# Designs tried in a protein design chat: VH-VL binders against Uncharacterized protein AF_2093. Part 8

Target 1, 226 residues: Uncharacterized protein AF_2093, of Archaeoglobus fulgidus (o28187)
Amino acid sequence: MDVEIVEELSKMLAGRKAVTEEEIRRKAIRCALKIMGARLVGIDAELIEDVTCSLIDCPITLKSLHFSEKVKIGDVLFYHPHVIKPEKEDFEQAYFEYKQSKKFLDAFDIMREVTDRFFEGYEAEGRYMRKYTKDGRNYYAFFSTIDDTFEDVDIHLRMVDEVDGDYVVIVPTENELNPFLKFFKQYSEDAKRAGLKIWVVNPDEKTIDPFIGYPKDFRLLKGFKN

## First folded at step 23 (VH-VL)

Design n1 (from m5 with heavy chain S101A)
Fold by ESMFold2, last read:
Structure n1 (fold): chain C 226 residues (1-226), chain A 123 residues (1-123), chain B 112 residues (1-112)
Amino acid sequence: as target 1 above (226 residues)
Amino acid sequence: EVQLVESGGGLVKPGGSLRLSCAASGFTFRYYWMSWVRQAPGKGLEWVGRIKSKEDGGTTDYAAPVKGRFTISRDDSKNTLYLQMNSLKTEDTAVYYCTRAYDFSKGWPLDYWGQGTLVTVSS
Amino acid sequence: DIVMTQSPDSLAVSLGERATINCKSSQSVLYSSDERNYLAWYQQKPGQPPKLLMYWASELEKGVPDRFSGSGSGAEFTLTISSLQAEDVAIYYCQQYYSTYTFGGGTKVEIK
């Protein structure tokens, strides 16, 4: 299964001359969702780290991209293919992705903590996709960013039908509201009709609020700040 | 195509005020720190000040000769950088350039410059 | 404040000959974490705005001819034009971007 995820991630990163490990890891999680769907509940950190390492250290398939060369700029480590010398603009792109990736990765444990608290009394399983179960009801929570959710909307719409229960994408707050407005304008009606839920965690305040969709179990509504 | 177009220069008396604008296009303005750099006639380049991206708090830094008299602001919705110049002195006579640096935490080079707008401060 | 000092103020060089411009900073502009010098060079041709030539002391900006090169580390840097062309007549500025920005005084390069 590692191979399929590595190959999908390599397609996602095709044409990139510079990346960071953080970007690779964030995108590996997204590729794992695409390939594994609901089975992602059973996946711990080791698979994602192995996938990430395969693009940097030891390719596990002939079709894998290999960012073998390490370059430090400021306090950030970048990687690039061996025979390609990235230009300043390639590092700008990689740094943009790095900031998105670091925000997500740094907030990941906090988002899980807040979501676990929201589902107090539920049995929880999984890391990147977290399954909450109580009285035969299941909620599947996938952690992402709103910009990534916009790019992956078709995957998330399919997940609504694939999981046995409700599907929720958990995203952190953003410094700007524009990404949320963009998603709302483009996809809010499709998401509502399909039953896709998107909830927002403020990592600093450790609060959670609905952006799209409410839980079917109305007893959970008290867990939202607003 | 990256463009930075300054405007608002002109003749002003000492003690007066001017507001310069820099219209940006061809790139994602909010991802950049923006600077004003000036050049007095026949003289070298002098950094005036910088405003960081909103993501980095939108903070400003100024060179000592202009601190307290000049204010840099930005409007990301209009892709525009501003320089409010108050209490102008003859020493402020210069071509004022708008320039950009990618928003990188340690620092990035000033990789594109506008054509400049002339400010003349004289009696 | 990091003071940048350029020398010479003016330089006359025959076509096809080598031009060398020196730049000294009052403090090191080498960042220990990445071992890079936060030093840029700019070219300003008559009647034009400055143009970025190179950064991190020695990395050429896209589109800059390879006759331009930079060297040095810490607090002392040089810009070299290996074979001066007519279009290289300009004023050259060094600039630190380690902590805010300061420019050197400039070096005017002319054809002898």
Scores: ipSAE 0.728, ipTM 0.893, lowest interface PAE 1.0, mean pLDDT 92
Fold by OpenDDE, last read:
Formats: C-alpha cells, sequence, structure tokens
Structure n1 (fold): chain C 226 residues (1-226), chain A 123 residues (1-123), chain B 112 residues (1-112)
C-alpha cells in the first residue's frame, strides 16, 4: 500500500527539481485517496509521514523519486535530487507549492473541527477522509483545496459512486475567487449530476458554506452560515 | 520576456500630486513583490517603498522620507503597480523605477527594472 | 533602518587590472535561518536602469561575467572585478535586502 502511494506520488512529482515536505505531504494525501479510495477512512497520519519520508530520507523503493539534497532559503527548506541543481525558477515553483501546501496543512485541523461541528450528533471516524454516520446515513468527507479538487475531479467523481453514502469534498476559502469560478464553470454541472458535494470552510471564522450540493439530511442545513 | 514599463511622470508644483503606473508583463505578476526605487538627477539609488503579494498579505512598506505622503497599490487583474504621490516636494524630483522581487519568505533582490519615468517637482 | 556605506566614492582602474569596491552595513545582514547574506550588487551604466549583478553576497546573476565576484559576510562585503573591461565602466551599488531595502551611496568605476 505504501509503495503504491509512493509510486503514484513520484509520478505526480515527475520532472520537479525542487520540492518541500509540505508539498509532498499535501500531494501524498491526494495520492492516498486515489489509491485507497474509501479505505482512506482507516488511515492515520503515520502513513502520510512514512510516504513523505520515503521521498526524502527513508526511501522504501527504487521506483520512487529521491529528493536527498537540502537547500534552505529564508525560512523554507527545499529538497532536490542529488544529480541536479535547481535553478531559480525551480525554487520559485517549489516555493509557490510550499505556500499553498502550508496553508492547506495549517487549516486542516480547523476544517476537520468545523466539519465535526457541522455533523453534530453523527458518529465520526477517520482523518484525511472522515466518515459521519447517523440513522443509517453516511457521509464521507475528504479534505482538499479547490485547486486540487479541480485537478482530481475524476477521482472525486469516482468516489461518489464508490462510497456507501454521500461524498463531500471540504475545501478552505481562498484569497481569490478565481479558483472557485474556474471549477464552477468547468465542472459544476457534472458535479451536480453525479451528486458530488463541495463545501467551503472559512478557517478564520470557523464557518462552513455550501459551494456545490446540499446534504440530503435537511437537519444539517442549519449548520451552514449562509 | 519580463518587462516593466513606467508611466505618469511629469512636471508638478510643490504640494501637488502625481500617480505613477507600472505595466508588468512576461511573468505572473500576482506572485511577486513590487517596489519603487527613485534616483535624483546625478544622485544614487533610493528605495521608495514596496508592496507584497496578496497571498503574502498585500502589505506595504515605505521609506521614511515618503511615509505618509506616498501610497503604493497594485491591481493584479491588470498587472499594474501604482505609486500615488501626494504633497510632493522638490526633493522628490527623480527618475522613478518600477522593480520586482520574489519573496522566498525572507526577501529577494530587485532582479528586473523598468526604464523609469521622470518626476520633476518645481515651482 | 540599515545604513549601507560604500568606499571609495570613485575608482579609476587601468584596463585589465583589478577593481575592488567595499560595502559596509550598519548591522549584520546575515540571516541565521539559512546562513545567507542578504546583500546584492547592482551595476548602472549611463542612461540605463540598474542591473542586478549579484545576490547573497557572492551569487552571480545570470549573464554576468565571471570576472565579477563577491565576498564578505555579516556587515562587510567586497565586489571585485578581476580584470576591468571597457564595458564595466559604471556606477556600482550595494544593497541590503535583509530588512526592506537600502542602497549604498554608489561607487563610480572609470578607466584610468
Amino acid sequence: as target 1 above (226 residues)
Amino acid sequence: EVQLVESGGGLVKPGGSLRLSCAASGFTFRYYWMSWVRQAPGKGLEWVGRIKSKEDGGTTDYAAPVKGRFTISRDDSKNTLYLQMNSLKTEDTAVYYCTRAYDFSKGWPLDYWGQGTLVTVSS
Amino acid sequence: DIVMTQSPDSLAVSLGERATINCKSSQSVLYSSDERNYLAWYQQKPGQPPKLLMYWASELEKGVPDRFSGSGSGAEFTLTISSLQAEDVAIYYCQQYYSTYTFGGGTKVEIK
């Protein structure tokens, strides 16, 4: 299982000359979803840390990328393969990914807490994918970003059909609306037709609002701010 | 190719106001911190102020001589940097350069400069 | 604010000879987190905007000839042109970007 995720992550990072642990962690979660699907509910943080380590200090397979070299710039630690020297543009890209990843990872626990509160009265389990159960109703919540959700739309559409219940992607607010508009323009109809739900958490205000789709349990509607 | 083109310079009386613009192209403008640097005739370079990216809070910093009088802003949708100059003084006479820098969490040098626009403050 | 001081104000050097410019900061521009000196050098030719030559005290910007080199750490820095060429006639500025930006007074380099 770990090897499969590592290989998928290596494919995702193919061609990259510089990365950060934060980026690796964010993308490892995405790869775990792709590989494990609904089984991700039973997975804790250790797997993601192991996968992250496997690309840096503790390789577990020869089929994976290995970012063994460290470069500190400012307050950020970058990693790159031994055989290449990243250029400025490579670090710029890596830093961009770092900021996006750090924002998501920092908001992760808050998103979970807000979602738990939203599903008050439900039994909850899982970390990266959280299952909520009450009165025979199941909700599967996956935590991501709107941009990553856009890139992984096929995976999320698959998950709608895979899970025994409703599937919801929880994403944090963005500084710009463009990412949401882009998603809406391209995938809103498909998402609605498939039954994919996307809800937005504001980590600062600790609120949740619907972006696409509503819960079938009408009692949950009061949990939305708007 | 990265390009920065300043405009809006001209002659103004002391106490007057001018608004400079900088049109950026050839790079993803919204991710960069932008600065204004000025150079009085026959003098050295003087940093005027900076505006961070929106992602990094969009905050501004100013040199002491212009603080309270100058305002830097940006419109990422137009790839444009602005410098609003109020209460202009004769000592503000200079060529004003638009410059960019990445941040990398701590700071970065000014790697690209425009050709500059001349501001002359005279009675 | 960090104050930058350059010396000398002007320098005349024969073609092919070494040119040395000094720069001092009022406080250290060495960042402990990455152990890098946040010091840059710029070249400005007549009628042109400044051009970035060097960053982190010794890293050459792309396209800059290797006859340019930087040294120093903390609060004292040096720009060296190992063999002065005609095209190197310009004013050179040091700059700290440790805390916002401040420039040195500049050093005019001419051919003797």
Scores: ipSAE 0.811, ipTM 0.901, lowest interface PAE 0.5, mean pLDDT 95
Fold by ESMFold2, fold request of step 24:
Structure n1 (fold): chain C 226 residues (1-226), chain A 123 residues (1-123), chain B 112 residues (1-112)
Amino acid sequence: as target 1 above (226 residues)
Amino acid sequence: EVQLVESGGGLVKPGGSLRLSCAASGFTFRYYWMSWVRQAPGKGLEWVGRIKSKEDGGTTDYAAPVKGRFTISRDDSKNTLYLQMNSLKTEDTAVYYCTRAYDFSKGWPLDYWGQGTLVTVSS
Amino acid sequence: DIVMTQSPDSLAVSLGERATINCKSSQSVLYSSDERNYLAWYQQKPGQPPKLLMYWASELEKGVPDRFSGSGSGAEFTLTISSLQAEDVAIYYCQQYYSTYTFGGGTKVEIK
């Protein structure tokens, strides 16, 4: 449960001397997918907030990393372990991760709204993994970034067979095309063979387009911009 | 190994033009704001101008003495910073340094400097 | 523009003695949100480019000896070299990075 997610997140952040709450939250969602799989549908914001706070406020396991000390630089709040004094370069790394995390978290509700509208008429359930059901057909949508999806590709390939239905990863647009080209060149064959779908939301235009994979239901194709 | 290597300096007459280049290596160039700082012979350091990262809009700021005459640009695909200097004056004679600051919204120190290139403006 | 004023212009100090350099800004460089001073110090040895010594007024850059220290807040700052070494002969510049960049006029430190 919560402990397993905290322990996996601590492994992911091992060696880090500075982080932000935003990075912890983004990575907690990824760890929750890894540990819970399809059970993530039943999870609302409380679990992710509890996991995030456990690394900052009060650890729930002796094995968790604990970033108990706060440091504000500019308008950004960083956290670091009690016995470590971060260097300038540690804050540079943390700020890089902060910007990626902030963009994802800010786009999250928009991606969900666009995806809900795409699946209008479907019954929707879940927050971080959202299940859309109609006429006995299920679509499981997980919200991520293309770079995180690249890192987690093996997890997503496993999820295709784990869920009862179709599995799709929803990612926002990026400032540059290169992350999408990188994923396509390295993993598009594996994703297509497995049936993994990756769709892209433009948060500014509130549109959605396929990157990899189409829905089987032709009526859903009208919901894509292109 | 971080490197910043300026080039393009030389002798030019007043009213002339010159373009400086700064080749960057050993770090991810697009994550940095880049600046030109100059130092007239025997004088102190004077900031010339700055270009922000493309992520941050790629905007430029200039010191008053050079505004309208100098243009800073960057090419992230070539890891290169440029300074186009027009309508040069004798007071522009200086060593021109290329320097970097990590892209942080409030500001970050200039933590690496090139060796500089000499520009001499003389009739 | 934030004007930076250094004093003295030149300083001669016996080897092993304390050197003190002052820097004043025309307005505060303390950012209220993070309570940090956006003030840096640079060392320039003869024939070399400037080198970052410290930032946020008192944080030493990696590799800088601990005989260097910085103090002050708001608009008044001090760089101290507790025991001057031969390799410390240089010109020292303060610089604000609160709003674009402005350098002080420099302080030349020499062995007496």
Scores: ipSAE 0.741, ipTM 0.899, lowest interface PAE 0.9, mean pLDDT 92
Fold by OpenDDE, last read:
Structure n1 (fold): chain C 226 residues (1-226), chain A 123 residues (1-123), chain B 112 residues (1-112)
Amino acid sequence: as target 1 above (226 residues)
Amino acid sequence: EVQLVESGGGLVKPGGSLRLSCAASGFTFRYYWMSWVRQAPGKGLEWVGRIKSKEDGGTTDYAAPVKGRFTISRDDSKNTLYLQMNSLKTEDTAVYYCTRAYDFSKGWPLDYWGQGTLVTVSS
Amino acid sequence: DIVMTQSPDSLAVSLGERATINCKSSQSVLYSSDERNYLAWYQQKPGQPPKLLMYWASELEKGVPDRFSGSGSGAEFTLTISSLQAEDVAIYYCQQYYSTYTFGGGTKVEIK
């Protein structure tokens, strides 16, 4: 399982000349979802850290990318393969990914807390995918970004059918609306048809709002800010 | 190709106001910090101020000589940088350059420059 | 504010000869976190905007000939043109970008 995630992550990062741990960690979560599906509910942070380490300091398979070299720029630590010297543009890309990843990772716990509060009265389990259960109703919440959700739309659509309940992706607010508009324009109809739900957490205000889809349990609607 | 094109320069009297614009193209403008640098005729380069990306807070910094008089702003939807200059002085006479920089969390050099626009403050 | 001082103000060098420009900062521009010097060099030819030559004191910007090199650390830096070419006639500026930006006074390089 770990090897499969690492291989998937390596494919996702193929062609990259510079990365950060933050980026690897963010994308490892996505790969874990792809490989494990609903089983992700039972996974804690250790697996993600192991996968992250496997690409940098503790390789577990020869099929994995290996970012063995370290370069620090400012306050950010970058990694690159031994055989490749990254160019400025490579670091720019890596830094962009770093900022996005750090933002998500920093907001992760708040997103979970807000979601837990939203599902007041439900039993909750899981980290990266959280299962909420009450009176035979199940909600599976996966934490991501709207951009990552866009890229992984096929995985999320699959998850809707895979889980024994409702499937919702929780994403943080963005500085710009463009990423949401992009998703809406391209996938809103498919998402609605499939029953995919996407809700948005504002980490600063600690609020949650619906973007696509509503909970079947109407009593949960009061949990939305708007 | 990265391009920065300044506009809005001209002649203004002391105490007057002027607004400069910089049209950016060829790169993702919203991700970059932008700066203004000026050069008085026959003199050296002087940093005027900068504005960070919205993602990095969109905050501004100014050089001491222009602080309180100049305001830098940006419109990412238009890929445009602005410099509002109030209470202009004769010593503000210079070619004003629009420049960009990445941040990399600590700082980055000014890697692209516009051709500049001339501001002349004279009675 | 960090004050940048360049020397000399002007330099005349024969074609093919070495040109050396010095730059001093009022305080260190070495960042402890990454151990990099936040110092850049710019070239400005007549009637043109400045062009970035190098950053982190010694890293050449893309397209810059390798006859240009930078050295130094902390608060003292040097720009060297190993073999001066006609197209190198310009004013050169050092700049710290450790804390916002400040430029040196510039050094005019001419052909002797």
Scores: ipSAE 0.816, ipTM 0.907, lowest interface PAE 0.5, mean pLDDT 95

